VH-VL binders against Transcription elongation factor GreA (greA). Designs and how they scored, part 8

Target 1, 156 residues: Transcription elongation factor GreA (greA), of Dehalococcoides mccartyi (q3z8e7)
Amino acid sequence: MVEKIPMTASGYKKLEDELSTLKVKRIDVIEEMRLAAMDKDMRENAPYHAAKEQRGQIEGRIKEIEHELKYADVSEYTDTNTSKVNMGSTVKLRDPKNGECCTYTLVSPKEIEPLKGKISASSPIGKAVFNRNKGEQIEIEVPSGTLQYIIEDISF
Key: E = the ipSAE of ESMFold2; O = the ipSAE of ESMFold2 at other seeds; V2 = 0.75 times the mean of E and O plus 0.25 times the DockQ between their complexes.

## First folded at step 2 (VH-VL)

Design p3 (from lb5 with heavy chain S30R; framework fv_libivirumab; at its last look DockQ between E and O 0.09; V2 from the best seeds 0.00; counts 0 for: pae E 16.4 > 2, placed apart)
Fold by ESMFold2, look of step 2:
Structure p3 (fold): chain C 156 residues (1-156), chain A 122 residues (1-122), chain B 112 residues (1-112)
Amino acid sequence: as target 1 above (156 residues)
Amino acid sequence: QVQLVESGGGVVRPGRSLRLSCAASGFTFRNYAINWVRQAPGKGLEWVAIIWYDGSKTYYRDSVKGRFTISRDDSKNTLYLQMNSLRTEDTAVYYCTREGYMITFGGPIDYWGLGTTVTVSS
Amino acid sequence: DIVMTQSPLSLSVTPGEPASISCRSSQSLLYSNGYNYLDWYLQKPGHSPQLLIYLGSYRASGVPDRFSGSGSGTEYTLKISRVEAEDVGVYYCMQGLQTPYTFGQGTKLEIK
């Protein structure tokens, strides 16, 4: 298995631009090394050692970018989590019989406020909506009968 | 297409001067070190001089040091060799040559001009 | 100065036969970056020299596969696996490690 590297289209473009710039700089630095090496005493050649260090940095960065581009997985990020209800989600439930909507937010047990629509994932409504997608039908059995809802919207 | 065209050769008496020119085209001249290499009639190749890409360093073979001056004019893409106090042993075809760029190492002489003939005779 | 000694100085070869030219330097041409600064040139009759092999073993652009270079340090070899009529000329090795750059004496290759 090849491990992909996620990035945006703009991130990919920035890496391509940096790579192009580095390849031009590499050419210049390699020539500077060769010209400096034309002095007979290479052991004490400060310009040569400076260029060698710079070349090493450039080659390392080029190698890194080429790897990232080779294994890039380019996608547009979305701000939504999964398309499913989970902790922290706010769900809008529609009664298909009359079109009326009610809204619930799944919260931790210490944050429960039923009169304000803040319910636990373990409540009858919470259990029914957890891990469900927009558009799914939810049925809740209560002593007085069956309650039906459609998940109209999911937000966070 | 990389091109190097020498000119300025001729026949002169010993002790006289000549100036060789080399017109460069097809590459970014200011990025390259340039050499002169010569070849006496029926003989092998002999390196003469080099000038760095920015003109900051010049080197000469011992037999021409103090008599020859290599120079460059990047605005005209032209290399020069001023040859003073010419001797019969300077008789040769003179080549203008380019040092190449290499991605991860230094470059060789990768292009040679057609040469210009200098004859020094009494 | 680094002295470059080339052998043989003359070589007569039947077409299709292999050829080998040796070049020896008076000191190592291996630089600390791991490359050998030894180049090979061919001067065809009536022409300027042209680059064949650089850094000991790399073929220049447009040079046929039948040319190969090998060696390291002070000893280098140019091989032609199958000589063709177009290979006629004088072959030179050159060191590019330090100034003054120096050439071997040349090897004249002719067809029998």
Scores: ipSAE 0.000, ipTM 0.485, lowest interface PAE 16.4, mean pLDDT 81
Fold by ESMFold2 at other seeds, look of step 2:
Structure p3 (fold): chain C 156 residues (1-156), chain A 122 residues (1-122), chain B 112 residues (1-112)
Amino acid sequence: as target 1 above (156 residues)
Amino acid sequence: QVQLVESGGGVVRPGRSLRLSCAASGFTFRNYAINWVRQAPGKGLEWVAIIWYDGSKTYYRDSVKGRFTISRDDSKNTLYLQMNSLRTEDTAVYYCTREGYMITFGGPIDYWGLGTTVTVSS
Amino acid sequence: DIVMTQSPLSLSVTPGEPASISCRSSQSLLYSNGYNYLDWYLQKPGHSPQLLIYLGSYRASGVPDRFSGSGSGTEYTLKISRVEAEDVGVYYCMQGLQTPYTFGQGTKLEIK
């Protein structure tokens, strides 16, 4: 018999939200390490070393949460759920100025296919939509400007 | 449709300068890193430089570092390559190329321009 | 710099027969995010290069399924299951893991 970890539906959801946030932060830290390593001047690579240390802490917490979720025993299911964008979601974004839509799927780094709309959660679009609800207006701040969209639909 | 159109090539003597331009259309230019890649006559492909989507990082192949400057003007959807102190070995077709991922780089180069020819000869 | 070595440098193929091109890198192209930063391009005669395969094995949009990529780490292969006349040109592998990005020497594919 498997030892279970009792929790409420809201407690389970809080762990899922924390896990999703940590997975996004992990992606960001791994990308920062890659970009720092692409710099040929290694004399002062403090950003790389700082990111490496942060990654270790993030991985540890992720493993703890994954264990808790794997063995969770949710004794009560609530029919009133809020759908939010998370890893694996497909989002349809509408430009409020012209009504044009575009579709993106949040995927792991292993599945990035930007030509097919499969983007990382660390992209500006991915970060802007993560943990948001259908109908929310989002602004995507890139260094060169601001993009505005409305989350038209979320699929899982 | 995604388009990249280079211009500004020509024939110059060694030691002179040229400025290449690349007009971009069909995509949100400010979200993408853009490269220059060149090809000498009858030779293979050679990466030259990249500029990050926000212009915060630029990288160059060693043989052009200090002589070439990559830049972008997001208000005009235009990429530039300022080429100073040109040498005969810089003779090539120069391609403007887009990174396939928004906000990041490392490949793939998913769109290539038509190319503009630079000839450096005495 | 990461050195990319292609083999063979030229290839003459009877239409309808398979073809295979190898690419070796001087260091691993597998990054800690699980992707192999190795892409394949075809430059048809008189044209700009075009993307065929990215991240080792993913086909670009519009590329026929007779093209496939495989490999990991330092060894990569592009396969064409049935060569057609339109496949002639020069094939390049490229690593995008580190700047400077580097290409293989090219493999010229011709019809017999």
Scores: ipSAE 0.000, ipTM 0.517, lowest interface PAE 15.2, mean pLDDT 82
ESMFold2 (binder alone), look of step 2: mean pLDDT 92; pTM 0.947

Design q1 (from ma5 with light chain D33N; framework fv_mogamulizumab; at its last look DockQ between E and O 0.02; V2 from the best seeds 0.00; counts 0 for: pae E 14.4 > 2, placed apart)
Fold by ESMFold2 at other seeds, look of step 2:
Parts: structure tokens; C-alpha cells; sequence
Structure q1 (fold): chain C 156 residues (1-156), chain A 121 residues (1-121), chain B 112 residues (1-112)
């Protein structure tokens, strides 16, 4: 049994759309290889080899997406309690010692953007906040020790 | 009749952007690599950008790299040049050109009439 | 960048007279595939450029046989066996072997 890949319905749809786009680009690059081959010297044809390299990159990404879609576990959480952190939630964490706040959004693995605060549910922060209520104190285990935060707000 | 018709040239201030278009007709557009070539007033020819038939590969000289983007829409038989951060030195008549036999190694066998871009304060 | 140097830059001619234009490149134009991508264009007054010769010596379709190209490596020549009044304009050589593509400065051919 292979491991399932958690993602939101939105994340699944984004992968499907990317896959569709890449399949069109693949056709495109194959045609560019055909056009470049009109020079009749395939082995010394720099344009052909550049297009062939691009095709390899596209094929690799297609295979990766197809694997992710095949083993996707689409989590769908009904928002019946806005104080609970679920996939797609945005949480505001307050450091009780100094009052400083950080904001994070739980997203699927393919939507991770750490510089924008978009993290996975499997990250240390994601694990600590998942399924928690507003006002709960959480502990985050990091290599430098244990960090303490209070869930100040939850939004969607 | 095989034809290329450029449009979108204008008078703009330095630092602004323009988008040039080239409408192709009379041939299978997607089978041909395409280029932009420019000519400053009273000066010679300068290659500006090349795009493969599919649009998957693009090429630029250092003078425009990072500022200009060549693109195409094969469904509309159209070639584009997005020109950002324009400089006075970009002032020129911009030609759309088709590569002979489809390869970007081919000569430019079909040229449009050009569209004039003037960059002046 | 490959520098393309044309000589002469101005070429006054009498109709019926032969003409010859030189183009030299700063690097060999022989591509790794064995071809040499040296092209000649004519820009008549008020017109866009038109292709005359591709890959050194191949006359493009519809170009009169009074035009011929020759050369190899770094030295190339366009010859017009008998200049006609319609041949006036600026002639450019171009190399397509190396990035970036580069043109010569142009040779202005004029009657008189």
C-alpha cells in the first residue's frame, strides 16, 4: 500500500488544471522538436536538443502530478465550528510573553508558500494547531526547544 | 497571400510599457518560428527576439533580456512583444519576421511593414 | 557577440556595372551541424527588408540570378553581375549561427 497524499478539494483541482496545461505544452514541445528537425542534423541541432530537454522537464512534472492525483486523499472538512482549525483555516498565533503575532494558513502540500505563511498540516506549526479551538495554548516542538503560542483567531 | 501586419507602436515615456502585436495570415502559423527585428531611425537592423513555433522556447539579446517578452497565440495566428522598462534606445521601427522553413536557424523570408515605437520624455 | 563588418558602406554604381559587397565575421559562422548561416537582405528605399541569399550561396525564390553569394568561415561576398536601377537600397549581411543573431552595418547601393 502506498502512502496517501492529503490535499484539499481546491488543491486537487489545481493539480488537475496544471496537468491539463502541461499535456498541451507537451504536444507543443513535440511539435517544436519536429520543426527543429527540419535542419536534417538531429544530433548537432541545438534547437532540437533544447526542446528535447524541455520535454523531459514537462514529462517529469506530468508523472509527478499523475502520482499525486492517483494517491490523493482529499480531505473535506465542514466548517461547523469557526473556532476549530481545519484544512484551509487561517490561524493567528500570539506569543503570550511579548504579544507578537504570526498568521498561518493550512494548505495542501502543493500550495505551500512559507514566505506567505502557507504551511502544511504536517509541519510543526500545522500539527500543533490542527483541530484546536480559539483561545487554546499550543506547544510547538522545534530543534531549539518548545515554543508557546495562544490561538488568538481562526478564519476561513 | 502570406502576410504579417504589426500594430501597437506608440509614443511613450521612458520606463513605460507597450505591447506590440503581429497578425499572420496565408500560412500555417504554428509551423514557423517567428522573430522581432528593429531598426532605429536612419540606422541598421537589430534582432530583438525569437520564439519557436510552439512558443516553448524564446531567445533574446542582452540589450532587451529581462525587459522584453516574446509570445504567441497560435489559435489567433498572432505574435506579441511585451516591452517593459522602455528606454530612449528602444526607439525604432519594429518588424515581425517569419523564419524560412520553420526553423529558428532559418533566414527571415517574410517581413511585415513594421510598427513605430518612440520613447521620449 | 559576433561582429559583422561590411565593406564598402557606400557603393555608387552605374546601371549595367558589376557590384561586390564584402561581409566579414569576427568568428567562424560554421555551425556544429556543418551549415553556415550567413544571409543577405536588401532593403529598398521605404520598404521592409527582403531575403536575397540564405546559407551563404542559396538564392531565395524569385531572386534574379544576377545575385550570387559565396564565401566560407569568416569571409563572405555578395555579387551583382549587372546592377539594375531596381537594385538600389541598403544591403545587409546577417549571421544566424551564434546567439545573438547579428547584422552587418549595411551597404548603401546608389545609382551614379
Amino acid sequence: as target 1 above (156 residues)
Amino acid sequence: EVQLVESGGDLVQPGRSLRLSCAASGFTFSSYAMSWVRQAPGKGLEWVATISGSGGSTYYPDSVKGRFTISRDNAKNSLYLQMNSLRVEDTALYYCARHYSGSYLGAFDIWGQGTLVTVSS
Amino acid sequence: DVLMTQSPLSLPVTPGEPASISCRSSQSLVHSNGNTYLEWYLQKPGQSPQLLIYKVSNRFSGVPDRFSGSGSGTDFTLKISRVEAEDVGVYYCMQGTHWPYTFGQGTKVEIK
Scores: ipSAE 0.000, ipTM 0.482, lowest interface PAE 14.0, mean pLDDT 84
Fold by ESMFold2, look of step 2:
Structure q1 (fold): chain C 156 residues (1-156), chain A 121 residues (1-121), chain B 112 residues (1-112)
Amino acid sequence: as target 1 above (156 residues)
Amino acid sequence: EVQLVESGGDLVQPGRSLRLSCAASGFTFSSYAMSWVRQAPGKGLEWVATISGSGGSTYYPDSVKGRFTISRDNAKNSLYLQMNSLRVEDTALYYCARHYSGSYLGAFDIWGQGTLVTVSS
Amino acid sequence: DVLMTQSPLSLPVTPGEPASISCRSSQSLVHSNGNTYLEWYLQKPGQSPQLLIYKVSNRFSGVPDRFSGSGSGTDFTLKISRVEAEDVGVYYCMQGTHWPYTFGQGTKVEIK
């Protein structure tokens, strides 16, 4: 079991983009090195040394990125990772008595779809979870009493 | 946004020294060869120095070789020009410039605003 | 040093008309790797130089299609198919094939 490198999906994408750019740069630099190494009309070996130096930097960074991508453990967080429930958040609520989970997404009043778990921040569930942290126990007031849940996960 | 900002230009007497700085932002500084290019007032452009991305190779024209030293600090995203034994002929606006595609074979694709060096008695 | 000679040094233009600037080098700019490192820059009044053309004929990103470069060996040309008022400034050619890098004298383009 190799240690995983935690990163967000956005972080993973940024590394992929950097890797792609570096591979293109590598092709250009390798070509300049080959041409410089075969050139018999050299004033100095400066083009070869400059390209070799640049290649070394590029190859090193490529190897770092390939390692990070190979062992990445991608979380569901965005670049603006927060611990609090807000508009647009999807929350996973766990009943501590039986472990049963329910998932809700906070949406504007015009986007409410209760059967799909899309609720307003003004609903009983929405009021209870808004601005709360992962791991907090919350209470939801219903006509039959008060229900207890634990915020299992928050995603965006 | 990719940006280069020069500083350190001043009025100095012949024979004195001056150090120019260039602050880079918006790109991976260590991946790019960098140059200084100067322009005397009302005159054309003259290349002054080039340094590789790592700092391992430096190049100068004969007019400044032995008097000027280009250097960089990749941890601080900064390029420097140490100018010793200044002459009246060194009076110019000094530009920091980035090489296209990172190689010193590349054209200058990003330029700073320049910093003015005046050498007079 | 490679001498870069621009012609003309002053080029008054009428907007909408074509313009052409010559750049000639004292020796071949063909590098032993087969590339020709001949560049064109524009310095608009009060501004830093900006790259127009690299390696003879390649337009840099964002440069309008009205600019084109051509030439080989020692003889190079920058053409502007229809000059616009914003094209005024000083145009420089530069060679990067030989140490030291050298610029032409500049061609000042201005509205008649």
Scores: ipSAE 0.000, ipTM 0.492, lowest interface PAE 14.4, mean pLDDT 83
ESMFold2 (binder alone), look of step 2: mean pLDDT 95; pTM 0.963

## First folded at step 3 (VH-VL)

Design s10 (from lb6 with heavy chain I104M; framework fv_libivirumab)
Fold by ESMFold2-Fast, scan of step 3:
Structure s10 (fold): chain C 156 residues (1-156), chain A 121 residues (1-121), chain B 112 residues (1-112)
Amino acid sequence: as target 1 above (156 residues)
Amino acid sequence: QVQLVESGGGVVRPGRSLRLSCAASGFTFSNYAINWVRQAPGKGLEWVAIIWYDGSKTYYRDSVKGRFTISRDDSKNTLYLQMNSLRTEDTAVYYCARDHPYTMFGAFDIWGLGTTVTVSS
Amino acid sequence: DIVMTQSPLSLSVTPGEPASISCRSSQSLLYSNGYNYLDWYLQKPGHSPQLLIYLGSYRASGVPDRFSGSGSGTEYTLKISRVEAEDVGVYYCMQGLQTPYTFGQGTKLEIK
């Protein structure tokens, strides 16, 4: 069963742009490898090994982006749907035991930075809050135990 | 900005005690678990202890259990490490390190400058 | 305890060349929530450790994109695409899955 990857129109466009840039870079790196490979002893060829590693990084990122674009579920921003957590929503979580905790924004895959509060809908936090309403209680599983939060606010 | 500053290190004989402090500023201290990590001269990093954001849970490496006590005073934004029955192998630079909100990510994103503890006969 | 093993323990690199450091854990660091609880830290000479990569592959704020983390389960790799002089120091992996939290032995990166 194929599961769709929620993302904003902006996030989808950023992935398309990055994919285009990486495909151009891939051509350049393959050419660098070809030129470097004219040295007969490949094991002693530092430029070849550098280009080969860069090629691997580019191929990995291209595969990731192509997967994300293939299964993307793009939603547009509208002011009519601010009552539920959606892509692009900023969610303020409150710990009922300790008070305020954390703010998280659901972003497209390229924009993910968990320590800055930018998470995917498929992350542990994202799954717990996605399509939920203000005032609902959620639970998040982490190695140290189960964390409980209340969705205090939803904004865009 | 966001900072952790350790103090309380010094030179002490085996069997004596020291209390380390870690002063936090620039963030909501009560939202974070904080760790003590040490490094012996010329050696690698070694985790010592953690205290949870609400003080409800503390964990220690086996070699310091019963000798060291981690605690916090959220009204003063300060973490403590009470070190009793010190041994020569406790000689190290001691760092405090912030564990992102509630240990959710297990990542130490902010570290102090360290305070030096020397246990010598 | 989870044992963290790094390879190599020492690495000398000409500026502009790539570097790769491996980290192996005695148990899987992939938790049931989908996160890999593996971090990479850099300790520059005379400085405190600083976070480079967390949860296996996410780059910490302010860390250049020449640094990347990959891997899952028990095998992890930190890569530097083009080493710069400022990258000199000791690199440590750490598991944040269970206490006691444990570090690898450290990998010393030097410039040739």
Scores: ipSAE 0.393, ipTM 0.746, lowest interface PAE 3.3, mean pLDDT 86

Design s13 (from lb6 with heavy chain F105Y; framework fv_libivirumab)
Fold by ESMFold2-Fast, scan of step 3:
Structure s13 (fold): chain C 156 residues (1-156), chain A 121 residues (1-121), chain B 112 residues (1-112)
Amino acid sequence: as target 1 above (156 residues)
Amino acid sequence: QVQLVESGGGVVRPGRSLRLSCAASGFTFSNYAINWVRQAPGKGLEWVAIIWYDGSKTYYRDSVKGRFTISRDDSKNTLYLQMNSLRTEDTAVYYCARDHPYTIYGAFDIWGLGTTVTVSS
Amino acid sequence: DIVMTQSPLSLSVTPGEPASISCRSSQSLLYSNGYNYLDWYLQKPGHSPQLLIYLGSYRASGVPDRFSGSGSGTEYTLKISRVEAEDVGVYYCMQGLQTPYTFGQGTKLEIK
């Protein structure tokens, strides 16, 4: 089938890094085989046969990773938190009285700009949405009262 | 461009009325609380009134309660300040100022250019 | 009402030197939601006020990095690391915790 393989950006990068490591190891194992083959008795050449088997395992894993990367569908969800608000999530909130209101992104401390919708998990809105699912109703306390929103969408 | 433009100022005698307008453009007016802030000649800033984004809440400084009425017409993207029983101490430049959108954080991120009200005999 | 007190009321600075303005509130501006409801505004001569810092320490859009806000509760400070000619004007702190919202008296910054 032509079905894509879902994965996070970090998962894709991990596969790229593993592929790079294996390609380097492949060069070393090919050289090991070449040096071992200089021994004239191949029937009793245990280092040659061991290197040949290692090469087979490396080539198999390389093919597997290349297949996964080729059909990868880099997703906004994490491997463990597929539908919940997390660090890096962009959350779209809907005001049930007024309609769509605002979009917030949970960011690291150096990137916090509340007027631009970039907030920390410890901010009032961040606390209310963190680890919540799409469709949940949240309440945010401000000095003039309590505001209610629905989590309309969660993305990366 | 996001803009607030005040109008309706003028010269009036004590006891008379004026209605100020603040026309909004470049943003969804109905999502914002809007404030009136005034500044007497050579003096500091003085908050006057606020109306919440849905019109459900209005608050005033004590000296204008019962005399001033803040209102909004979201179909026209316009804020109003009806000023009755004007006093000489109401003489000031009047600014409208947008409160932080959606959650009302008490931050006035956009201000108009001001309209001048002079109350003198 | 919450009373806002600024210090100093006037300040003369040589270009390139730092400036610091203090703002004190008669009660804590730290709300239960974790925000400090204090803003800083600049009014340049002949202009409308403009927002510099909101919620104690966050810079408004377009405000240079040389402006910073700090403090919590009842004591707040606005710092300008290197004053430039365009920074001339009157600086106001404002509390947005409860109505009536109240401003400090203003601090006039002038270039020597």
Scores: ipSAE 0.363, ipTM 0.695, lowest interface PAE 3.5, mean pLDDT 85

Design s14 (from lb6 with heavy chain G106S; framework fv_libivirumab)
Fold by ESMFold2-Fast, scan of step 3:
Structure s14 (fold): chain C 156 residues (1-156), chain A 121 residues (1-121), chain B 112 residues (1-112)
Amino acid sequence: as target 1 above (156 residues)
Amino acid sequence: QVQLVESGGGVVRPGRSLRLSCAASGFTFSNYAINWVRQAPGKGLEWVAIIWYDGSKTYYRDSVKGRFTISRDDSKNTLYLQMNSLRTEDTAVYYCARDHPYTIFSAFDIWGLGTTVTVSS
Amino acid sequence: DIVMTQSPLSLSVTPGEPASISCRSSQSLLYSNGYNYLDWYLQKPGHSPQLLIYLGSYRASGVPDRFSGSGSGTEYTLKISRVEAEDVGVYYCMQGLQTPYTFGQGTKLEIK
């Protein structure tokens, strides 16, 4: 059984772009290591060790991105399942007592900015709205108590 | 442009009152909780009070409770801090700061420039 | 009240060097919903405070990626990977878990 990683098409594209950039950087760092290794005092070769450390960081990030891309479950913003909240959905919430409330978009990990309304499906708000229908009442638990909202609208 | 602008500060003697205002522009004021945060000269930041986005809840620092009242007028996009029975320890620059919408979490993302309150004998 | 303690209270760094500031809370700021209710603010000389990091690790819009926040529960760290002259000022952590919201004492960052 393969565990899928939900993400938007734009999130997937961002990972592809970062991967391409890192692969180019990797070439440069390997060359830097090669040039530094020509120094006869390898044990005390600070430039070599710095480049080696940087290569380790690049390789680690490349493997992480490759794993995310391999197991990605990409949802397009214009997908055909628009009846329920899904990845890429923009959800408009309404406070039943005070009227219009707030808008949140479920995004991939790289796009998460909670303060700008871009949240993960695993966030408190994301968990409350994910796979819910327009018109459903949801609860969000926060330190000040429980907040209640109605899903007023769902858009791609 | 998203802005908060404080006004109403001044120099007063202990026991007097001042009313601070914070004028908001560039965003839907009624969606946000707003905080008052103060800073005494050369000292650190000290939280004073918050009013919830719908005005239903207000909370205060213990030292100002009963003396200060936070309020809002959403029709004017303005926050107020009524300060009564002022003490020398209330001398500070007073900032208003916007919280996350609907108080789901705390993050003071927009701050005013501050208004100076000096309480001296 | 939740007490916030920062260390160090002052830090002097050479431009391009990293800096690290710690913040400890007297009780856990990790709420049952999974959020860490800890913010970091920077106050540059003569300026209002500005938000750097919120919910423990999320960078505010416009904040350079050389700033990062980490930690959970009662121990939090703000890191600057390479300090620039523009970073001089006082850094504050703040807990937003419960009122009264409380700030750390502040850490003054100076350039050598």
Scores: ipSAE 0.414, ipTM 0.743, lowest interface PAE 3.0, mean pLDDT 87

Design s15 (from lb6 with heavy chain G106H; framework fv_libivirumab)
Fold by ESMFold2-Fast, scan of step 3:
Structure s15 (fold): chain C 156 residues (1-156), chain A 121 residues (1-121), chain B 112 residues (1-112)
Amino acid sequence: as target 1 above (156 residues)
Amino acid sequence: QVQLVESGGGVVRPGRSLRLSCAASGFTFSNYAINWVRQAPGKGLEWVAIIWYDGSKTYYRDSVKGRFTISRDDSKNTLYLQMNSLRTEDTAVYYCARDHPYTIFHAFDIWGLGTTVTVSS
Amino acid sequence: DIVMTQSPLSLSVTPGEPASISCRSSQSLLYSNGYNYLDWYLQKPGHSPQLLIYLGSYRASGVPDRFSGSGSGTEYTLKISRVEAEDVGVYYCMQGLQTPYTFGQGTKLEIK
């Protein structure tokens, strides 16, 4: 099964609004292509080729949004506050055994460096902290056993 | 700077004991698991033992279980390997190697220079 | 115990040419948490081993981008896009999935 995409109700509506806007823009660009194509010199027609490229861009974005909406996992109103761990969050973890803190930042795929504390939301730590609040205790499964931490702080 | 320095190697006869030390500097020693890895002359790398960051767990290669003891003294930033009942096959350069903080994954990112243990009659 | 097998055991490369080293594990190193518990180390003559690649594909600090790691499960590859004289040494893969941690037998890289 395709993994669901977490989002807020507000985020879902923004995607719906963007999709609606793009569908209107698509109509305009198609008409622009039609008018440009009335010129006999199609191969040398810069306006036609520009409109065709723009249509490709719009179609690509529409496909992307439709995919996101199809697989959306919409959070309820009570989960829309910004105090929870999200992409871009820096999370400070405390080990209850020795009191030590460690810090991890949830980053985009190109920025991932686990040894430097830059991790993905799909990593073991990322999964454990994502959408969690300050003060919650988490468990992380690793081959050597289970590690326990407390979310001490969340920042952006 | 981050570094590990081993000491305590030497030449001993079979059946004797040696204690190796690994002194850590430049990082928070208590946050890291540390490993001992050895290499016999002209041979490959062979993992020996690990001690977790909090000292709660230790694991050993089967051939050294009951003879070797890994330990740490965080107040001195020092790792130890107590080697008893030494055998000629224990002859090797012994390295200490720093593991990932809290053992979420195992990557030996910092290694010492090694200390040589020769067990010979 | 997980057995790690490297191939080739030795290779000789002209400077500037690519090199590729394979590592096979007797069991999958892909854990349920999504990580591939495989590292690559280089030991230059007379030196301690140094970390090159960890968790299958991430480069350690200071490692040039001409080194790359790929693979998943039981098959892994270390690639050097353009071999340089300083790359001479023995390359080891290691599994960190379970104790005892085990190394491959090593691959000796020489320059022609």
Scores: ipSAE 0.450, ipTM 0.738, lowest interface PAE 2.7, mean pLDDT 86

